# Designs tried in a protein design chat: VHH binders against Coatomer subunit epsilon (cope). Part 13

Target 1, 300 residues: Coatomer subunit epsilon (cope), of Dictyostelium discoideum (Social amoeba) (q55fu2)
Amino acid sequence: MSDDILFESKNYFYLGNYQSTINEINKKSRQIIEKSLKAESDYFLYRCYIAQGNYDLVLQETKNNRGSGEDPTIAGLQLLASYLSKPDENREGTLITITQWISDGVVKFNYHLQVIIATIYFNEQLYDEALQILNNCDHIEGLSMLIQIFLKIDRLDLAQKAYDTMKKIIDPDATPALLSLAWINIYNGEEKLKSALSSFEEMAERYGPTPLLLNGQAVCAIGMKRFEKAESLLLESIEKNPKNSDTLANLINCYINMKKPNEIIQRFINQLKTLSPKHDWTSAVNEAEALFEVSKSRFN
Short names: E, the ipSAE of ESMFold2; O, the ipSAE of OpenDDE; V2, 0.75 times the mean of E and O plus 0.25 times the DockQ between their complexes.

## First folded at step 2 (VHH)

Design f12c (from f12 with S31R F102S L107F; framework vhh_6fv0_2; at its last look DockQ between E and O 0.02; V2 from the best seeds 0.00; counts 0 for: pae E 22.5 > 2, placed apart)
Fold by OpenDDE, look of step 2:
Structure f12c (fold): chain B 300 residues (1-300), chain A 122 residues (1-122)
Amino acid sequence: as target 1 above (300 residues)
Amino acid sequence: QVQLQESGGGLVQPGGSLRLSCAASGFTFSRYWMYWVRQAPEKGLEWVSTISTGGGSTYYKDSVKGRFTVSRDNAKNTLYLQMNSLKPEDAAQYYCATEYGSRDTSFYPDYRGQGTQVTVSS
C-alpha cells in the first residue's frame, strides 16, 4: 500500500510537475508513516526542490532535519544540489566524489543515487559514464533516463530496447511508458511525430502543461514544420520556467526556421549560454552562429 | 526446469482480501523480475504487477493501485500478492510469471504457473 500512496506524486514528478508533486506529498504526509515510504517521499520532495532551483533549501533541510550525510541518498541529493548551484565551480569536486562513491560500492544497489549520479554525468555530457551507472538500474526513473541518454547519443535501437524492458515492468499506458514512447517516436521520423504530439497533448490535458510536455509538443511541431504552434508552446513554457534550457534551445531552433531577425535569435542564444554553457544545445547554437556568419558574409 | 506454483486464490466477497503466493523453483529466483498477470473469462491476459529482483521497485496496473501490494522473499523463493478491497472486476485466474531465459520476450513473461482462481462474488 505504501507505494500507492506516492503514485500520484511520482506521476506528477515524471511529468515535470514539481509543484503538484510537492503538494501531493504534503497532502498525504500524515499517511506517510513507514520509514521507507518517508525516505522515498523525501527523495522526491528534495528532487522537486532541486528541479525548482531551490538548492539552498535542500542543503539546509537535509543538514538540519531530515537527513544526515550518512544516508547515501541524502548525500546524493546534497551533492546534486551543490553541483547544480554552481556547476562550473563544483564540477571537479563533484566528479571526484562520485568516483569515490562508486569505488566504495555505495552506488551499486541504490537506484536513487544512480539516478542522481547519472543526472550529473548527463549534465556534463559524460554519457558513457551515465550509461554505466544505470546499466543495472531497476527503477523506472533510471530506465527513463537510459532511454533519454540513448536518444541523445543517437542510439534509437538501444532506446527501443530499454523501452521494451520498461513495457515489461509497467503498464504501457503508465506515464513513464507514454513519455518514453513519445520521445522515441520523435526520433522515429515524420510518420510518428503526430503520435508523439498526441501523447504529449493528452498528458498535458490530463495533468496540466509542464515545460517537459510543452517542449515535447514543440519539438513535434517543429518537426512537422508547424513553427507558429511551436513558438506558442515554447513561449508558454518560458512563462512557466524562464530558466529552462530546453525551452530556450528549442525556441532558438524554432526562430531560425521562422527566419526571425538575427538580433532576436542572438538574444536567446546569449540567454542560453548564460544559463547553461555546457548544454548540448551548444551545438545548435554553434550551428546558428555559423549560419549568422554566413549570412553576414553574404551581405558584406 | 522452471516451475512456478500459485496459491491463495478463492472466493471472496466484494471488499474482501486475498493473499496470493507463488513458489518458484528451477532458477535463481533472486536474479529475475517477477510478475503477476491475470486472465478473466473471455478476456486476454492482463498485466497486474511487477517487482524487481531485490524488491526495491514495484509497479502496478492503474486499476489495482492502492489495493494490491506485490512483495517477494528471495530467501524463500516466493512471490506474494496482497489483494485488498477486491472488486468483481478483479475476478480472474492469476498467474505468477518471470522473464527467465530471454529478454526478447513479448509484453508478457514467458514462464508462468498454472494459476490460482480468484472469484469475487456477493
Scores: ipSAE 0.000, ipTM 0.230, lowest interface PAE 12.6, mean pLDDT 85
Fold by ESMFold2, look of step 2:
Structure f12c (fold): chain B 300 residues (1-300), chain A 122 residues (1-122)
Amino acid sequence: as target 1 above (300 residues)
Amino acid sequence: QVQLQESGGGLVQPGGSLRLSCAASGFTFSRYWMYWVRQAPEKGLEWVSTISTGGGSTYYKDSVKGRFTVSRDNAKNTLYLQMNSLKPEDAAQYYCATEYGSRDTSFYPDYRGQGTQVTVSS
């Protein structure tokens, strides 16, 4: 075969269109004959179930994965599903299990397991640990995660280096590469915001306007001072997933720039804190909270 | 049809050396991880060594580290295991195995050859 049969599925997955990922895998199930290809399709299928919150489905479907012959990738998916179902309850046990897997050497050459572990570390704000797991990786998903982590910790220089590595080994038109470049362009700002916006719009036209893509467009629009456009995009994103904390954070940022009343902005801040207590606060959100406290003290 | 053929086993004295070979056909050898496993009489299958697709990364069971070296020649579709300082505990039937065609719920591949016997006596 000249083309990856999972190409369309992966592109949907990386852009957050989990139902289309599932549909594409199921549509092509009769063509997935080789066991290594079947294992890869199962990985993405279970990742989608986890992203949809169907944790018990993953655990039931994989219940035979036990003992010394267990598949470490499937074990990682089971751990991720269990962790996300009850993060506060399962945090300590999950981190202990990860440490054991690293010590046993199970992780070093299983790239899917590396991504799963890095996802858990990222969710726990353990960025150094996530970077260590992905250190010097040469696969597309790991490089994409490295870029996102580097941007999150304000290391554009390292994000650029990781992107340059990605270009040497990965099709630059694959959606993880397009996403990575778009976000790097956002962090560079100015003229590059238009290029990032165009890229997000093209991906949304081709693969559907997911919350991930709508948020990307909205961040570009905010940077270009197109706040009414950003609001429209963010309201569409809320309709698709009312519990997306990135959408709420972007909406708060948009409303701060539109100079909406502080009380209205504070209500969205409280909603975001309820949905995602550990969400990284942007400078704009932190500034809005500080302004609210100052306003309160002036009117005593 | 996947075929793996091990060779190079035999009788050696303790401290001796052997080099095992595994000839592969029926799949694109260079695209898959390869493994050495062994089985002593009345014992389960034991992992010995792993090598990545290009041979850039190699892994060993602790009890053979420093004594065994895995390598591959992708142009010849051949996997090798150099075994030095052999001990009686290394006596076993040695199999090469491929990641190709493995079931989706198993880390270790189900495809392996007929094996080659390594016997250590003095």
Scores: ipSAE 0.000, ipTM 0.097, lowest interface PAE 22.5, mean pLDDT 81
ESMFold2 (binder alone), look of step 2: mean pLDDT 80; pTM 0.808

Design z13a (framework vhh_7z1x_3; at its last look DockQ between E and O 0.02; V2 from the best seeds 0.00; counts 0 for: pae E 16.4 > 2, placed apart)
Fold by OpenDDE, look of step 2:
Structure z13a (fold): chain B 300 residues (1-300), chain A 123 residues (1-123)
Amino acid sequence: as target 1 above (300 residues)
Amino acid sequence: QVQLVETGGGLVQPGGSLRLSCTASGFTFSSYAMNWVRQAPGKGLEWLSGISGSGGSTSYADSVKGRFTISRDNAKNTLYLQMNSLQPDDTAVYFCARSPEYLEGSSYYMDVWGQGTQVTVSS
C-alpha cells in the first residue's frame, strides 16, 4: 500500500470520482498535518470542487481561509474557477493572465499550475499552447493530459511516447497508466477496443462508475458498433452529470448511428451548445448538422 | 530539517562574473526542481531561472537569458547560478527556492527558500 496518505484520493480523482476524492480527503484530514501534504490535499480538493461546478466555493475559500495570492498554485485554481464560471466573459482576461504568468516564469516547474493552464487552453482548443505548457512535463497528471491532447490532435505516436514516459514513473497497473493505455487503445483499432473496454469496465467495477469511465466505455462500444450498449452507458452518465459535454457529444454520435429521429438529436445538440458553446464540434455535431442540412434539402 | 543555503554573493564590477551556490539539506534534492529568484531594493521578487530535478531542463527569464546559467550537482545537493556580464540593475538579494515535484507530493510552488545572498554590481 503506497505510504502516500493521498493515494486513494488521487486515485479517485484520476477516475473522475470527485465526491469520493473529497470524502477521502476529509476522512484523512486529521492525518494531514504536514504543510506540504496539506497543500497537496487542498489542491485536489479545490480541483474537485471546480470539477463539480462549485466555483464560488473555491473562490471564497481560497480567499478567506486556505489560500493566499502568494501561492501560484492557489492563484491558478482561482483563475480556473473564475474562468469556468463564465468562460465566454472571462476568456480574454484569463488568457492575458496566463500570458503574464508565463512571462514571469512562475509556470515553469509548477506542474499543478501547468496542468491548470493546460486545462484552460484545452477548453479553448488551444492545443499547441497546451502542449507548450506541458512540454517536458514529468508529472503524472501532466503526462495524462499530454496523452489526451495528442490523441485529440491525432498524434498517436506522441501519445504513445508520453505513455512510455509515464510508465517509467509509475506502475503500469496504476490507474493513470491504465486510463492512458485505454485511451490510446481506443485509437489503435478494433482489436484494441475490446481491451480498452475491459479496462474501463474493470475500473468502474472496482472504483465505481464515473462519467469519465462511462464515456470511455461508450466510445469503445460505439467503435464496436454496439450502439444500444453505448446508449445505456451514456444515459447512465447523464444521470450522474447532466452537464457533462463529453457525454452529450458521444450521445449525439451514438444517436446519429442509431438513426434516431432528427428532433431528438437536435435537442441534444442544442443542449450541448448551451453547455459548451466552444466544445469541439468537429466530430459529432458537425456530422449531425450536415445530416440535417441534407435532410432539409431533400424535403425542399 | 529542510534547508537551503545560498553562498557566493558579493561585490562585482559591471561586466564582471559571479557564481552563486545553493546547498540543500533535509530532502531528496534530485526530486525537486530548483529556482533562482532575486529581490532588488524596493522591488518585488523576480524569478530568474529554473532547473528540473534531473537537470535535463532549464528555463530563464528574458532579463537574464544569455547571461545567466543555472546548473545543479545532485550528488552534492548543490544548485548553481553562473552570472556573466553583470550590470548594476542586477544588484539584489538572490534566493534559491525549491519547487516541489510529483514524487515528493507537494503543491506549493517554491515552498522552501534560502536566506538569500547579496549581489552588488557597482563600479
Scores: ipSAE 0.000, ipTM 0.257, lowest interface PAE 14.4, mean pLDDT 86
Fold by ESMFold2, look of step 2:
Structure z13a (fold): chain B 300 residues (1-300), chain A 123 residues (1-123)
Amino acid sequence: as target 1 above (300 residues)
Amino acid sequence: QVQLVETGGGLVQPGGSLRLSCTASGFTFSSYAMNWVRQAPGKGLEWLSGISGSGGSTSYADSVKGRFTISRDNAKNTLYLQMNSLQPDDTAVYFCARSPEYLEGSSYYMDVWGQGTQVTVSS
């Protein structure tokens, strides 16, 4: 009958409501006294700063994490922040550091560090390495990431097995479980799209609409050929975060399906290229098309 | 291929000075933070000092602050440690090590090490 004091904070975090995560942690800060619970809340707080792009804040706040008393989890957060601040420049050194941490045994029982490393591997498209780090993970965030990776590489069979494992050890009403089921339902398509859409809508009602949830609803709507609904959702997502490249890619795909004039579509393509100048338009289309292919795979 | 080589160690009397050098090869030196670390006989590793890739930010362990000065010459791919007021307790093998920018000072971040140079402070 243990009550996880951070349960609602984590639910906000996994849905991308980073400000509400911060607010909830702060609201309960006087109740967070135990050392291990304080460390857990700090982990999510710094993850929120990283998700908001506040990399220098994380590095400044944690600069004393060195020497004999350093915390490996904080070291991982510093590495993630440093990597994301300059991925091209920091790629080589980051991957070397990760390899050494794995060899030194620092990662073996540190589930947060496993998720951090897998995030970096995923960003570098090193999917086998990410799966290897997460294969023995029994933490809800790690299992959710496994499911996302398996769907990305077109292994529904493994995604389903990981989801079944998640249900046995994690509260199925926790938001990573709800998200994982919704993504599996999108992959299966057909009548499952309605179930996924309803789940995203309910999560948005309870935890607030975020770009993640609006994009999820829009992908479902596109799969159901409800392009006007998808457009409305995607435009709302742009208002909340104009820099969300997934939103722009989904909107481009939506407008192509609506047969909008090329001049309008080109304006959004130019916006996406500005946000992601290192990747051509085909990379953004490929990301949206992978989700669209999930809908089409029902006829394979 | 990636390599760090320390030089400049030796025997010095108490109160004396030494300047250590660390020559880097096989990587873009200015893109990495650099560290000096030492290991006294029978003891663990002790971080001494770190410097940012540009050289604009430095840090020091309390045990050496005011006596040791870290610097770098990015044109020569060389890291330096000026050690003044040396005492017998400074006797150790001295290593240079690289780390990612902003992550100097932590053993978890040091990915390339030199083989070390011996410094002995004795009368």
Scores: ipSAE 0.000, ipTM 0.186, lowest interface PAE 16.4, mean pLDDT 83
ESMFold2 (binder alone), look of step 2: mean pLDDT 88; pTM 0.898

Design z8a (from z8 with T28R W33A G99S L100P R103F F106G G107Y; framework vhh_7z1x_3; at its last look DockQ between E and O 0.02; V2 from the best seeds 0.00; counts 0 for: pae E 21.8 > 2, placed apart)
Fold by OpenDDE, look of step 2:
Structure z8a (fold): chain B 300 residues (1-300), chain A 121 residues (1-121)
Amino acid sequence: as target 1 above (300 residues)
Amino acid sequence: QVQLVETGGGLVQPGGSLRLSCTASGFRFSSYAMNWVRQAPGKGLEWLSGISGSGGSTSYADSVKGRFTISRDNAKNTLYLQMNSLQPDDTAVYFCARSPDYFPSGYYDYWGQGTQVTVSS
C-alpha cells in the first residue's frame, strides 16, 4: 500500500519531471505517516532538488531538520549535493569519502546510497567503480543505471540481462522498464530506433515532455538521420533546461551532422565545457574541434 | 571472429622475469574482462589474474600475488602479464581468456592457443 502512495511521484521522477515529483510528494505529504515511507519520500524529494541544482537547499534542509549524520542515505544526499555544487573542487574529497564508506560496509545494503555513489562515479566516468557498487543491486533505479552503464561501454548483452532482471521485479509496461527498453533499442539497430522513438513519444504525450524524454527522441531522430526533427526536440529541451549537458551534447552532434556553421557549434561546445567539463561527449567535442582546426588551416 | 593470440613465452631461469602479451581481435576489447590462466603438465587449469574492461580493476590468485602483474592497453587491444620471480612451479602453458562479463569471472567464452613458459636452471 505504501508503494502506491509514491507511485506517481516516482513515475515523474524516472521521467525527469522533478517539479511534478515534488508537487506530488507535497500533495500527499499528509498521507505519508510511516517512517519508512517518509524516508523514501524525502529521498526522492532531495534527489529532485539536487537534479534542479538546488544544492544549498538540500544541504541546509538535511542539516537542520533531518541531519543527524547518522542516516547513511542522508549523508549520501549531502555528499551528492556538495559534489555537484563544485565537482572539480570537491572531486577528491568526495571520492575519498566514498572509499571510506565502502570500507565501512555502509554501502552494501543501502540501495539508495548505492545509486547515489554510482551516480557520482558515473559523472566521473568511473564506470568500473559504478558497476562494482551496483553489482548486487536489485532495485529499479540501480538496474536502470546498470543498463545505462552497460550501454555506454557497448555491452548490449549485459544491458539486456539487466533489463531481464528488471522485468522480473516490475511490469514491463512500467515507466522504468519502458525507458530501459527504449534505451536498449537505440543500440539494437535502425529498426528498433522507430520503436524507441515511439516509446519516448508516448511517454512524452502521456506525462509531458522532459529533457530526458526529448533527448531520447532526439537521439533516435539523429540515428534515423532526421536531423531537423532532432534539432527541434533539442531546442525544446534547452528551453526547459538550458543547463542540461546531454541536450547540449546531442545538439552539438546534431549540428555537426547538419554541417552548421562552426561558429554556432563552437558556442555550444563552449557552453557544454562550462557546464560539464568532464562530460562523456568530450570525445565528440574533441573530434569536432579537431575538424574545426583542420578547416581553419585550409583557409589559412 | 574473436581471436586471442598469446606471445612472450619461453625458457627462463629461476628468479627470472617474463612478460606475456595477448593480442585480441574481433571484438571491442575494452568492453570485456580478460584473464590469464595456466595449465601445468598433469594439472588442471589455474586462474591467475583478471582485469576489468577498462583496466581499473585487477585481481590475482594467491599463488601469483605480488609476483605477477596484469595490465592492458586498450588502444592496442593487448593484454599483458608481467611475471617476476619465476619459479619452476610456474612452468606451464599460459592462456589468455576472455570473460563474458565486464569484470573477471570464473567463466570464459574465448581462449588463446597458449604460450609455453618454462622455468628451469
Scores: ipSAE 0.455, ipTM 0.762, lowest interface PAE 1.0, mean pLDDT 90
Fold by ESMFold2, look of step 2:
Structure z8a (fold): chain B 300 residues (1-300), chain A 121 residues (1-121)
Amino acid sequence: as target 1 above (300 residues)
Amino acid sequence: QVQLVETGGGLVQPGGSLRLSCTASGFRFSSYAMNWVRQAPGKGLEWLSGISGSGGSTSYADSVKGRFTISRDNAKNTLYLQMNSLQPDDTAVYFCARSPDYFPSGYYDYWGQGTQVTVSS
C-alpha cells in the first residue's frame, strides 16, 4: 500500500491541490517509466488540467487517441473535458455516449472510466445512475464518491456501512478515506462536528488549504454556529476559486444564519443560479423553498 | 438462491499447504467482492483476505500476508485461497463470504458452511 510511487500525488489530488499533484508527478517523472504507471500518472495529470479548467489542453494533447485501438480511459478524459467545457450544450451528446459505452461493456472493468462517468452523472445530479456505475466499486475514489452520494440522498446508514467496508480494503490514511469519515461526522453532527473540523484542518495543514478543505471547515463551523469563522474560510475559498458553486452555496447558508439583509443574500443566490443552475439549492422553485433546502442540506 | 460452498479443507502437517475453493451460485459472481474469514476453536471470526469482483485488487490481514494468496476464476464462479507454510495456529473453520451489492464488505450478507483446516502432526 504505502509503496505506491504516486501515493502522495494522489493524496494532493483527492484534496483538490491540483498544482501540487502536477508538481509531485513532475518531480518523479524519471521514475515513471513502466507503461501502466505512466498511464496512471497521465490520468491524474489530465484530471488536474480538467479541474483547473484547462479543457483545451487535454483535448489537444490527446487528439491522436481515436479510432481502432483508442485507450478507453483517455477517451473518457476527452469526454469529461468536452462536457465540462460546455455542459449545457454537450449534456445530451455526453449522456448518449455514456449509454453507448455502458452497453458495449467498455465501462465494466475500467475503474478510471467508472469514476469519470460517475463524475458526469454526479454533476448532472443523476444520483441513481451514478450509484449504478459505482456498484461493487473496488477503487478508492469510486468508494469515496459512493459515500458522498449516499450522504447526498440522506442515506447516512448506507454511507456508514460503505465507510466501514472501505476500511477493510483501503488504506485508512489515504485522503479519500479521511474525507469520507469527516463528511460522515458532519452528517452525524453535534460532538462529531469538532472531530470533522479537526480532520479538515489537519489535512489543510499537511496538503494545503484548498477550496475543498476550506468548504469542509466552513460547513463544520456553520454547524457549530461559528458563522464569523465560516465567513472568513469561505471568503478565502472564493479568493482561491471564485467559481466554486459549493463555496457560494455555503456562503449563502452562512449569511442566512447571520441574518444578513435579504437583498445581499439574493445577489449571491442569483450568482449561484448563473454558475450552477443544477445545484440542489438553485433548483428550488422559490426563495422560501430554496431557504428550506439550504437549511436541510447545509451539512454537505 | 445464493449459495457459497467451501471445499479443500483437511489435515496437514506444519509447514504444509492447502488450497481452498468456494463455489458460488445464484448470483452474478464477478460483480461482488469476496472474502475469506476463519474461526479458530473457541475464538471469534478473523478476516483474512478479500478480492475485488474483477480480481484486480486483493488485500490481506497481517497474520497471513506473504503466506496466503487469494484468487478467483470468474468463468467457473469459484474463489480460491492458497495457504502455504501452515502452522498449528492456522487451525480453524474457513468461510468464504460475499460483500453487499453497493460496497466491499466489513459485514457480509452470505456465507458458506465452512471447511475445516487442521494443522497437526
Scores: ipSAE 0.000, ipTM 0.098, lowest interface PAE 21.8, mean pLDDT 82
ESMFold2 (binder alone), look of step 2: mean pLDDT 89; pTM 0.911

## First folded at step 4 (VHH)

Design a11 (from z8a with S57Y; framework vhh_7z1x_3)
Fold by ESMFold2-Fast, scan of step 4:
Structure a11 (fold): chain B 300 residues (1-300), chain A 121 residues (1-121)
Amino acid sequence: as target 1 above (300 residues)
Amino acid sequence: QVQLVETGGGLVQPGGSLRLSCTASGFRFSSYAMNWVRQAPGKGLEWLSGISGSGGYTSYADSVKGRFTISRDNAKNTLYLQMNSLQPDDTAVYFCARSPDYFPSGYYDYWGQGTQVTVSS
């Protein structure tokens, strides 16, 4: 009859509050005794350390796992940490390893490994490969990734279907469901932008403002032509994580729409190129323009 | 409004080649899987080939594998079918069709008008 011990930790995690996730897991460490629950808690702890850029910690703590034949989830976390530490250097070896794991059949029934692999494919903009790994998934994190990929490739209808599947297996008030609906509402046009903004604000109030939630709020504000509000939110996001490429891309988009001097815009473009040479900042501009056109059509 | 327009059909001798084109409008072409389907005289629809929105995934019916190649140019909103080693049994009306799913599927939501391919000795 006991609830999921990691329920609140997962809610923080899905909203990008990695420090609160770590703190919550550590607070409940004495209750995390069962082997499967210990493995799940270790998965989320290592994912948090990776998200914080602490790749060496994960690699050092898992050094005794020598491959997917021992613990495929830990092997996946090692691969993710190694890949993100040096993406350009480790890309080829990472993709070869993933292909081998798929061929060996270790991926098919390991949903954590599926998420890790899909994350690497998404970062490489290999969307077909990511969607193949997540095809017919029925787990929460995989469905969340499907929704994000479908929105990225402008398939709102498929994002909605994935969300409908998520609703059947999760409480609609749980954070992955709330987050997914908020992102879907951004793409549904003007009347839904206010609802999406309110949802991001409520999540930030309850679980703390994260770069992810501040970016969500800012995209809504840009769509509503509230550029000063968007700027404020994005500057707060930069203070929390100055290396967040999405925040810089959204700020550039905001400043272009505000018709700020080219000198200011170019400074942020140069900063984005330095932090993430492979990031397509023009996609953020195109998204805001698309949202603007959808919103305008509601009034004309 | 979604429109699919096929061109490139015609009369060809056995062993010859044709390239069919399908120009798409009214939707984000790169976001949708596309298919080639044919209908021979007096027969039902036969799926030939499909391609994902990015072009990263392709699939072929056994009857055309190794002879036909599907491709797309998303910048031009155009789908192609390169048909080599054509046989009299390839005589059919060829349709461009859109999948509602991300990957090619046996269900199609929009079709072109078709283009006639005749393989005659």
Scores: ipSAE 0.527, ipTM 0.816, lowest interface PAE 2.2, mean pLDDT 87

